# Ledger of designs, part 7: miniprotein binders against q93zb6

Target 1, 365 residues: q93zb6
Amino acid sequence: SSSSSDPLLVKAAKGQAISRPPAWMMRQAGRYMAVYQKLAKKHPSFRERSENTDLIVEISLQPWQAFRPDGVIIFSDILTPLPAFGVPFDIEEVKGPVIQSPIRTEEDMKRLHPIDFEKLQFVGDSLKILRREVGEHAAVLGFVGAPWTIATYIVEGGTTRTYTVIKNMCHTAPDVLRALLSHLTKAITEYVVYQVEHGAHCIQIFDSWGGQLTPEMWERWSKPYIEEIIHAVKKRCPDTPIVFYINGNGGLLERMKGTGADVIGLDWTVDMADGRRRLGSEVSVQGNVDPAYLFSPLPALTEEIERVVKCAGPKGHILNLGHGVLVGTPEEAVAHFFETARNLDYQTLFQNHVPAEKAEPELVV

## First folded at step 18 (miniprotein)

Design i3
Fold by ESMFold2, look of step 22:
Structure i3 (fold): chain B 365 residues (1-365), chain A 102 residues (1-102)
Amino acid sequence: as target 1 above (365 residues)
Amino acid sequence: SPEEIKKLIEEARRLLEEARKRLEQAEEKAKQGDYEKALEIVKEALELVEKAIERAEKAYEEAEEAGDPELIIDALFLIWFAELLQEEAEKLLKEIEKKLKE
């Protein structure tokens, strides 16, 4: 079928032939930008910045205005939908996410209810504005957290390094945990569809805490719920690609293929060529420049971008970092990353792989 | 014709996915110590890669003649992926042959 009206990022996610990789960055709007820091001083509450339509749109468009990425992700949080199904939260300056009333028992589960989109109108309104503002020039991306990751926050009451409570629940209260994960799966599925209906071209699923599980535990407690989300979304939104990313995913790559995601995001610890070999030719990849390279001299950054692209192949690749942009990253390096990506050409980069070609590729910067 | 080029591309893609799965099987047999079976499977994978390269290179030549940039990229991807699998297969073959000599 003809998909010439799709943004470049959507074409890459679907594995369609294109002339260069699209590029965007996880956390491309954020504290590394001076314009964001100024706005954050004026509006110091993260909840305000992520729940006011005007602020969401302004923040989401800051990297668009500065760098013209191929993707514009809504400024939001994986926890944003929680109050809409009965879990209030806050994000504190030092502590990060705080959930004062964790869900750990069958009685606690009674506080959950079906997702209420009246409480999420700012997300839908923001996505519509972003879609209109960027037009055909970029994909608008929405995102969600995977059920395991969301359950971890809800059970632990915040950020943890040990997962002590939820890991213990896997053994002491597995039926409660499965019920929580199933409820989250339904709520997240509806929230994905909501974002698509309000303008998102592509959805990224983050399993931020999934990489901390052994592969066996991940397959028991995370993968089935992600599979269910993807299956349901593909039926209801067949034209919307899904990107799936796990922090620390080197031991999970082959298992991630089984979720049905269109794109597997590689973190920076995985060699891209090895990842492509392990994942095969039928799924697209995203990533995976080490964010630390943004602190390197610009020629070294160019070389690493080109190396990653050559390792990912001339198709089915969304160029990204393997991790979110780090605080303190020079804005000039981010600009250089996007300029380099825009000037790449697959035929030039891969010229030496063809039987009739003897010329070396021209340098692209 | 574009349809003939797409047929070559699909044949090459199928052969490469089969080759990749066979390399997984060969690695598993080698881990179990069955080096004779692992050798047989790696050689089968290399034959599949060779057949895929023939089809992908022909598709590339015909796509270039037709001036179809999408088919050019599709064929180029398969040539690149075939080379990736060939490199893996040759490394595994050398490892297996060393074990059989020992």
Scores: ipSAE 0.620, ipTM 0.867, lowest interface PAE 1.7, mean pLDDT 91
Fold by OpenDDE base, look of step 22:
Structure i3 (fold): chain B 365 residues (1-365), chain A 102 residues (1-102)
Amino acid sequence: as target 1 above (365 residues)
Amino acid sequence: SPEEIKKLIEEARRLLEEARKRLEQAEEKAKQGDYEKALEIVKEALELVEKAIERAEKAYEEAEEAGDPELIIDALFLIWFAELLQEEAEKLLKEIEKKLKE
């Protein structure tokens, strides 16, 4: 039946038995690659590169052509859907994302509208092309930002280090913030379904700013909206695995499990074996090699990959970095990471966990 | 038979998930200072882990004899996960026993 044709990454995400961990990297398409740098010189605008179908497909396939990862994530941004529901933004070279008109009041909320997919056709078309280009050899990955993470950009007007405006709104304007988060939850749910319908095999939810909340504040202001998205997506797209990732999630693992995600993404500050104990046998894990190891000698990188894989166990693991590939990472180290992953075998790696054959007592006659 | 192996695997899985929940309860009791109840619960968790290992090892042996690579990996994962829980339970046991002697 249909389960035998799933990509290796989808099988791992579903906790199915496979011979090795599938591998992909966050930011596997990026500035560390010479081909990306050459393209980025031709097309200097990040929005131009991330909002044009041909450029999205070309960039997304650069790692596929070079390294043959088991996952091909669409080249996009978590902010890409903002203009489609009434929030314009710019990307400045120095500041990063800039939202000129933050939403902080009930009057500001009137600018929001339902998500308009006519403005997102480049995402749908790109996912269809990527699905065709990789065939059965890799999973196509879609992704979104979590409601709290997106709301943080919208309320703060861009990147923040203190989160003081949105954290203050939890106390001073809780109804406005709940209305914003509920609107974003609806828009993101529809956007996840849209990505799946256009060819995403798996979806990653990034709550990049959720790790900056206290556990109590995360449970109140982030978790319910993520849980609503996952529940709605699972109802509409039951065969699509959902990966849930928070950077700095070591204090949130048990709470993350409670969202209904198939895979919990770990950063490198979490011990993989501790993460497996805390999450239990029924939840898959993703990660979690420190991106800095890609600057190490290749033998040390191999040892760390093998260590992480052994700590994750012989099932329900997607090998990844704990965060995105760093600028200046050698392409050779990325190639070696994917080659190492392809050469792993769970039976060989876990031979020491095989029950010792009861040596028949040699009857010394 | 593959059906019997799958039954052993599911029984081992159920025992390990029960053991994991008992470890969480034992840790919570230890944090509350109820070390006597924590000791009782962690011992019950260890007994569940031992029963899970026995079933998972038998499932592995039968899966190897059957030459079923999916069942081999399923059994091997349960053995590995059981060992991981055993180490945690033994560590918690030692911590509780130390607190009961203070």
Scores: ipSAE 0.799, ipTM 0.914, lowest interface PAE 0.6, mean pLDDT 94
Fold by ESMFold2, look of step 20:
Structure i3 (fold): chain B 365 residues (1-365), chain A 102 residues (1-102)
Amino acid sequence: as target 1 above (365 residues)
Amino acid sequence: SPEEIKKLIEEARRLLEEARKRLEQAEEKAKQGDYEKALEIVKEALELVEKAIERAEKAYEEAEEAGDPELIIDALFLIWFAELLQEEAEKLLKEIEKKLKE
């Protein structure tokens, strides 16, 4: 259980009773903000923005300063730790991430080594600063990519539409792929613990490509490695909740629950009430306002936020979008989202669920 | 006492999780064409929901009297979750009964 000084988001993640849902947004710092665009013009290298402590902290705090979310996620990338265990990468402006020397064979595997945190000092330093800057007013979130997702980048050499190399590898070199996934599991576990030790209150695991697998393939090639990470982290960091999110996760919800994560993040394609029914009362949920609603008139956005909260129930909910904030999103809508969330009150919002006759006790005679 | 309220809350939660599992089982039986078995199971789920509502409403009343906002929210969640399961159970029941008439 958490102490009374835990941030609201941590309490919600643990399923503790609170008066309103905490809120944050995936990609809440980014290209939709004018202040970010100005900084990115001065520092056009994404690697510099995501690997320089001062820039990481400035970018991470931009949404904090503007909107006061209940969570502040470190500005980083799921690929950030790769050079620390032997996989260099570049970010190209149009193409995105590029891994010039993919790992596809047993010989390629020899380039891997245990994670070297001296190469990740900027992550630890940034988390410590963020923790001090937000104090008790927000949770600091760290994050990692799941082993399948990271392996996909490493095997494909970048972003993929079809997954053809890694899917073929499942059949042609399964022992090499299992060895890669096992190495990544160990490295990612240590990286989660590192982030917690340096200030993260909560860790989100992204299996960005997991939703592209059939459920049976996901159970074979992704779930066991995620389970191992969660199990190890729960033993070493028992007070740290873990959020688990998969893009396109409607067919996987019950299986995601089986990983032991504290919070299941729902994408916008899942009906929140259906998700709560399928997941049950013992896990918390995150999400799942469709980002497109941030382009709606503000009253319509308010109605959708309230609908999602009513569908998620008065407990165990972290209000978020169903995926990251879209480029071009009006900053006024983002501000409205957070203001709406701060003004919610569960007892008021759910008062129609109490027996009216017993809502106010009668005076004794 | 707060401990008695927490026991009501935990029992209601346990009953609702059992009800939820029964509804999954009933849906599977209905997919298999075993509508008579599915009907039996959904009726069992509804009985569990009713027992959970009794406990959650009692917990809510006692939490209100104690002035404990955390226990109030805990009980409110279980009442809400019970209504969620009840709506799904009633919908499934109607679908099963329609199939049985065919």
Scores: ipSAE 0.723, ipTM 0.905, lowest interface PAE 1.3, mean pLDDT 91
Fold by OpenDDE base, look of step 20:
Structure i3 (fold): chain B 365 residues (1-365), chain A 102 residues (1-102)
Amino acid sequence: as target 1 above (365 residues)
Amino acid sequence: SPEEIKKLIEEARRLLEEARKRLEQAEEKAKQGDYEKALEIVKEALELVEKAIERAEKAYEEAEEAGDPELIIDALFLIWFAELLQEEAEKLLKEIEKKLKE
C-alpha cells in the first residue's frame, strides 16, 4: 500500500502508528546557523536569497545536512507570491515588508489578477530539487500565509502592531475586505496545489496575525477563508497533510479543529496535554517546545522534549518548537534536539501506561 | 487475530469519541447552570471511558502477543488518551458535585 513509503512526518500528520515523533523546527534554516550567516553576507538581499532556486535549495538543505530533521521546509516567505497576483513589495532592513500601494478600495482591487506561476518557477523548481535531495528520508514542507494574514500586510502596507486599518475595514469597507480575502483565498489555494504538484509532502498554513483577532472576529474574517482553502486542497490533493498554525492560538483551538486541518500547530503558551484534550484523538498536533529552551543546558532541554512528547501522546504528534528558532540559538542545541527526537521510542516513553501484567496466580501446588 | 485486535481498537476509539462529546455536553450544561443534567452526562462519559480502557488494554495485550508494533502503538495511544479524558471527566465531576452542594 502507498502508505508504507510515506515519510515519518507524513505518517504522524495522518495519525498513523510510528515508533517516535518526527521532528522539524520553524525557522530551522536561519540566522542562528553560521553557514546561513556566511551565505547571507555573500547574498545580502533577502529577496535574492528567497527568489533564486540555487540559493533556496542551498539554504533549505543547510539544516538537512547539519541535523537531518524529519521535515525540510522550503526557504521562502509568506509574501513571496504577492508579485505573482499583482501586489509588489519590498523588504527593508529596519521596517521589514513594505507594500508601497496598499489595497483599501474597490479601485485598488483592480490591480489584483490571478496568480501567475511563471513568476514563481523558483519555488516549483526548488521543491522538485529538495524532494530529490532528501529522498524518502524526510518530508518536504511547503507553506503559505492565511488570507487574513496576507490581507493584513496588503491593507496596512507592511508590518503592523495595531492592525487598525484592516480591523477598521471590517466595519467601514467590509465588501472590499471580503473581495480581497476571497481573491487571496483563490490565489493561495492554487499556490498550495502548485507546491504539492512540485514535491511538497505537507503544507503548513500560517495565520500568524489571526491570533490578534477576537475569537468572534477570527471566526468571521479568517476561519471561512482557511476552511475554503483546506477543503479545496483536500479535494485536489487528498493525500497531502495540512498543518494549520496560529501564534497565540490558546483561545482558538476548538475553532481551528473546525477548519479540517490534519494537524494543529501549538505555540508554547498552550499546555500540550490541554491541547490534546481540547482537540481530541482524531486531530494530530505539532509543537510545542519554547524556543528559549534551546538556550538551556542540554539535560534540561532533553527533559523538556520528553515532557512535551509525553504530553502529546504516542501518536499523531510532530515535534517542533512553539515558534521559530531564535537568533543566537546554539547550533549544538538544535543538533541535540534532533538527536533526542531520533532516539525517542514510544513503547519506552509510555511504559507506565502499559497494563500491568496480570500476575498469573502462582498455583501454589 | 489482527482483525480482532483492529476491531477492539476501533471499538475503543468510538467509545472515546462518544465520551469526548459527552464531556463537551456536560461542560455546556454546567456553564448553563444545569448541574443536575451535567452530572448525569459526565457520569455517562466516565462509563464510556472505562469501557474504552478495557477494550484498549485487551487490544494492547493481544497486539503484544501478536508482535504487531503498529497495533501496539494504536492500543497504547487509546489507553493514554482514555486516561487523559478520565482525568478531565473526574475533575468536571468534582466541580459539578461542588456546585450541587452550594
Scores: ipSAE 0.784, ipTM 0.907, lowest interface PAE 0.6, mean pLDDT 94

## First folded at step 20 (miniprotein)

Design e1
Fold by ESMFold2, look of step 22:
Structure e1 (fold): chain B 365 residues (1-365), chain A 102 residues (1-102)
Amino acid sequence: as target 1 above (365 residues)
Amino acid sequence: SPEEIKKLIEEARRLLEEARKRLEQAEEKAKQGDYEKALEIVKEALELVEKAIERAEKAYEEAEEAGDPYLIIDALFLIWFAELLQEEAEKLLKEIEKKLKE
């Protein structure tokens, strides 16, 4: 259809003129909501909540039912596809993700196989249902982890503070690591296309551990694989914008633009006006309200939302937090954030950027 | 006409992207201690920004007369972006001039 039939979020991602910024929040479904806590008590396994179609759909729609965001992201995990290409994992309540059989050698690599979507049918089914439920009123978002981030989990065997094993592999077994990253790039590319084909309007790529690399290391070990994913997806899914987000991205910002992503997500530590200047006028931005502002008095939250929007400019902006919603966040503040966003109007906000009539002094003759 | 407005918008966008690249170059020269070259480049960037503002403001006026709310927003974006680059360029210019006096 035409650009006018796209959801607001898709239009913003493509840099099309619209009357207000669309808004959604990273982690907008989660533990800060009483309804989620009640559901999670009845279904305490995160794997069950993220791999059962009915639960995925119920959880994904909780924030939409409560707040009517402009985007509804599928409830899932960046590790969800791992068993589909040969990497089983567990999620433990305290330790988080655990990969019992890490991949570190050529022999370990033999366990990998092409991604098997029969093992991911709950993702496709959930996306189709979400697309139907939100209709034209919101964009459905899918997401993936970047190859470096996924490789980090697979090599380290879980969450890490040091990244010691994968960083050593950069020097001790670089060909094995490159082969792993290449396999992941292919699997993630197919998984992006799968999500688009089953209903996603927009895909966010998270490079959660990319922010822990120096810019030189990121250019060598993460960027080329992200660039390959984006290139392939744009060719196969030309109408689907891609959002790219790294936590801690202040030093990488211009380099992130070089991946070809349509939207660069800014964390809250980057000044939005500075980020916009550095990124230029040809890409869109997402972010970047500090999630701590959701604990502020509501008028202060309103002022910060308006400040961020003014700093991002009247086009090419997806309003979001600079990080995920924090546990303990008041639901009233989240509701206020979305209500504020719906009531914004770019022409009103930016009216002082147009020439004002000025009276010229009369000539005395 | 809408075609004329869109051409002004595209011309302003092109000028602003060139100005932004010039400001990056000026910052690099200043980091290297080449303040004379940095000054020259900042002044070139300011000229590009001024030319872009003229086109973006003309596009805004014509879009407003045409009553096209989306062309108005397109023009507002470029005016806003031009002002963003102008403020940065003026700050950088003052810093460079201070360094040249030292």
Scores: ipSAE 0.677, ipTM 0.884, lowest interface PAE 1.5, mean pLDDT 91
Fold by OpenDDE base, look of step 20:
Structure e1 (fold): chain B 365 residues (1-365), chain A 102 residues (1-102)
Amino acid sequence: as target 1 above (365 residues)
Amino acid sequence: SPEEIKKLIEEARRLLEEARKRLEQAEEKAKQGDYEKALEIVKEALELVEKAIERAEKAYEEAEEAGDPYLIIDALFLIWFAELLQEEAEKLLKEIEKKLKE
């Protein structure tokens, strides 16, 4: 029984009838907010901000306090679980994530161990607090990186633009790469379940680097491991919607549907109506306003939100950006986005799809 | 009755999902150069969409009369999605018909 108590976002993700699209934004907690900038000056380390319960909760609630989104995503990183399964990393200001000891050989694989949740208590405690603070008024969102995306960081030793080491391992060390991906699949599955057990209403899987593969390479090296995660999570947490997102996914939509995700996240380079046609009626969609529209005049932003919502149809849509909020985005535009979303009504928006009342023939007496 | 409206909605949904699968098959046949078979399949898809619209419109009218906002939205979604599939099918039909004249 779909409990009448599910948050609006969870209802949308499950394809249930609701009056308007729920809205949230990727990176809705971030550098564009003055309150975040003030906190980040006080706590300059990203690891400090993302691995301390009080700071995680405070940052995650900044958008909640300011804008009342229908989704509150935990402030974290897709790399946060790495130390918990044997991969230490640093975050350098200029380079971003740095993994000092890449995993590229069978000998390197011996450093990996099962995920240790004692090292991730700050995530669990934060999710519990967030679930309490938002109550039934919003969905708490957890998230993870997909195995291919996480493996890319581990193999490359950090951020890459070429993906040459991991793409080469597909040919030169395929067994090592499969072993790594299989280990990550297990760890990520347990981490998703852990997030749900601690209060996540919905989980987003980010295959941020999956869009850098050919469709064939993605089907071989990313998709099977995502399918395994989704299948295992659905078995353990049947009531938890899964959002699957790839940046640059326009060539992968039909393949993404095959993963068993409840929601496919679209980037702004996909036409929303094309996305709906290609995905069909049984899969929900998320997105896909271009983050750049938040720099436009508010009337143009309203028109684009309404366009995207009309293209998504009156059910099974989570209104979002096609990617994270840009640095320098006006807070007023983000406020307007959420206000616009709250004021939408599907019956009004889709009134042109209402069958014409058969004008009763006026009985000319 | 709410149960009858739900039956119409579920019938419309099944017809649209069948129509969508037929469109995918027609596109695949067209990519293979089997335009005659693609033409047959896309026409079948259009007939399924038309039947789905009829049921979804009836479900909408009955849901509005019943004052059930959830059934109204369910029916409205199926109408909207049927129109979206109809446009796609009509586009594909025109492309196939063009290829058969070449």
Scores: ipSAE 0.779, ipTM 0.906, lowest interface PAE 0.6, mean pLDDT 94

Design e4
Fold by OpenDDE base, look of step 21:
Structure e4 (fold): chain B 365 residues (1-365), chain A 102 residues (1-102)
Amino acid sequence: as target 1 above (365 residues)
Amino acid sequence: SPEEIKKLIEEARRLLEEARKRLEQAEEKAKQGDYEKALEIVKEALELVEKAIERAEKAYEEALEAGDPELIIDALFLIWFAELLQEEAEKLLKEIEKKLKE
């Protein structure tokens, strides 16, 4: 009985029969939108924008108002919970996130504490407001960073290109790193549950740096902690779909299948049909249009959307980009993407697969 | 084998065609006020859909293992189509059962 009222995106994530793929974009709220740029000039601090309820809600609703996506992701950062468990950070305009005091030793680990949700009320309040504002017309999306990805920032002291400190800790301080990852796993699990309890219909886990590991190292140092999160969340929030995304995941798909995620997010470097083959029947797929197609002529964008949707098939697909919307993307192309997605019909797209005798089914969906 | 997968796909397709014809007959019987006959026919349609799903799911798993993209999509389409037809039939079943209690 409860399944009929689920948002289209939640139905797709669960592999339920629907007439079209739901669509949303990673970074659908962002610098490509003129309304965001105007707000960001008024509120220049990224932390101010991402840690104030009114600003979070306003920014998260900008793509909702403009494009009516089937998913409205909260405007936040994967690092947002860090201060709530004892890791202060800053966001510099040029360098991005900066952690002044990296955690690399057992003594450094004493700074960590259980997650304090009193420090995260702006996330909870924002999710409640977003759930009210979108109603039944879209899924509200929460998200978190995976333990390995968060640990990478904490250990490296910010963004890294080499991952040399954390990769070395796998060999030089494995117990410290396991303790850190285990602490993060607990904190992130509670933070996912907190987001669901405050109105997230679906959660995306970003293991953004997981794709920089060898497959063996990813299975050892990332996967177990993601599995622990997913298992704990599924036990507490059984009706909440979990999307698991790694950028550059083409070498990890078979390994990602084992995590218990309902949806695996594909980047554009994965062939969607190959992704389906490799992931199998038990998981839905998300993606995977190259964000660069949003700079192409609209007919070429339409053709690529249709290609991706046809390769995914009519069950368990969430239409997305293979990564976040690029800076400088035309808003008209984003509008066209969502309009195209809304106008898709699986019966039309797969008409050659329909048994010959059926005239127009009045699919009153 | 690809031939065995194709056979499962064609069997699922045929079952869905028959299920649909029965669903249409059940709807017509319900419109005529013959709810007892409509109930019988819609149950038969649901049984055909269930058999179609079983074959289409098996075809999908085998197509995934074979790595044939065309057969993967064919099988997945039939699963999707069967699930939609199941929802229609279950809706009609509930409507008929309601009418039989009035």
Scores: ipSAE 0.714, ipTM 0.878, lowest interface PAE 0.6, mean pLDDT 93
Fold by ESMFold2, look of step 20:
Structure e4 (fold): chain B 365 residues (1-365), chain A 102 residues (1-102)
Amino acid sequence: as target 1 above (365 residues)
Amino acid sequence: SPEEIKKLIEEARRLLEEARKRLEQAEEKAKQGDYEKALEIVKEALELVEKAIERAEKAYEEALEAGDPELIIDALFLIWFAELLQEEAEKLLKEIEKKLKE
């Protein structure tokens, strides 16, 4: 069911006809903004910034106040729910996320338990406040990490460049890995529903490390669990669109469509027109301006935004970067991106795809 | 009427999805070395695209006359998607024809 009160972004995600693409940016709140840097200096712990309701709301609204994006994503982390089902983690200055007690054996899995939403009240409370603050002017976005990505953190004990422990586990302890992935699938499903119930209009699923798998391995170890999440969420939350993004996803697009996601996010290395052709007319897309274009002269940025929108077509497109906003990005360029998006008009942009009035006769000599 | 415009849009959409599937089949036949069959299928896909364009353009003109912005955008999308498929089909056709001459 669709409603005329749905935010523009939700309408685009559902493939409904609208006059322009909605726009938001992955990592639109963050270190590129002076206001964020000032707040982060006062509250230097990332865990505090991402787990305190007042800070989450303040940070999430910083890009809203500055740029008026069509989507306001909760400031959070894909690892945020881990302690709620038995996996504590820390943030170390050099290493980033650290899981001190990785899960690699059947005995290790005994530490897992069903997700406990009392430990996640700050997420629910923040989503409710964001929904109130933006009203009908933007969609509130929630997000999760996909089971493979989360399992990679849990098995490796943190950030990895090699993925050697989890990849080896695919062969040496497949039943343990499947059990871990199944537990995560259930926990993430409940966490998605929780975010929807507390105000999220749309859910983003990130499989940040799924792109490091060959397509065949991705089909085996990631896709089935994502598919299960999407199926369960669509049944329980039928009005809530799901966006699915994998970093480095050019070789996976058709397989990603098979998960049942409403929107496929394209990274910046994929040709948008080629992606739309491969995905077909009945799936929406998100993306995919190269974030490096935010460092270009503003007219060049305008041209690239318009090129991407023309390549995506006049329907079913959420304008975004193909990757997160880079540190050091000029705030003026981000403002220009959103101003350009607001001023687009599909009928004007796509005039050349329709019959024009018959051309005046040309003199032939 | 809006119902008549929506019927044209649905017909165009169906034709384009059939054309897209045939282009996939043509690519597969070409991979198998069956260039004669691939050529036949690409030509069929181009005919489907032409029929879809006619319907989508008619729907667009009628939607403009009706002043219905939703139907205008729906028709524009199908015209755009048809041209996307046409461009890819013509590219594939030329590659297949080159293979057949060799």
Scores: ipSAE 0.709, ipTM 0.892, lowest interface PAE 1.3, mean pLDDT 91

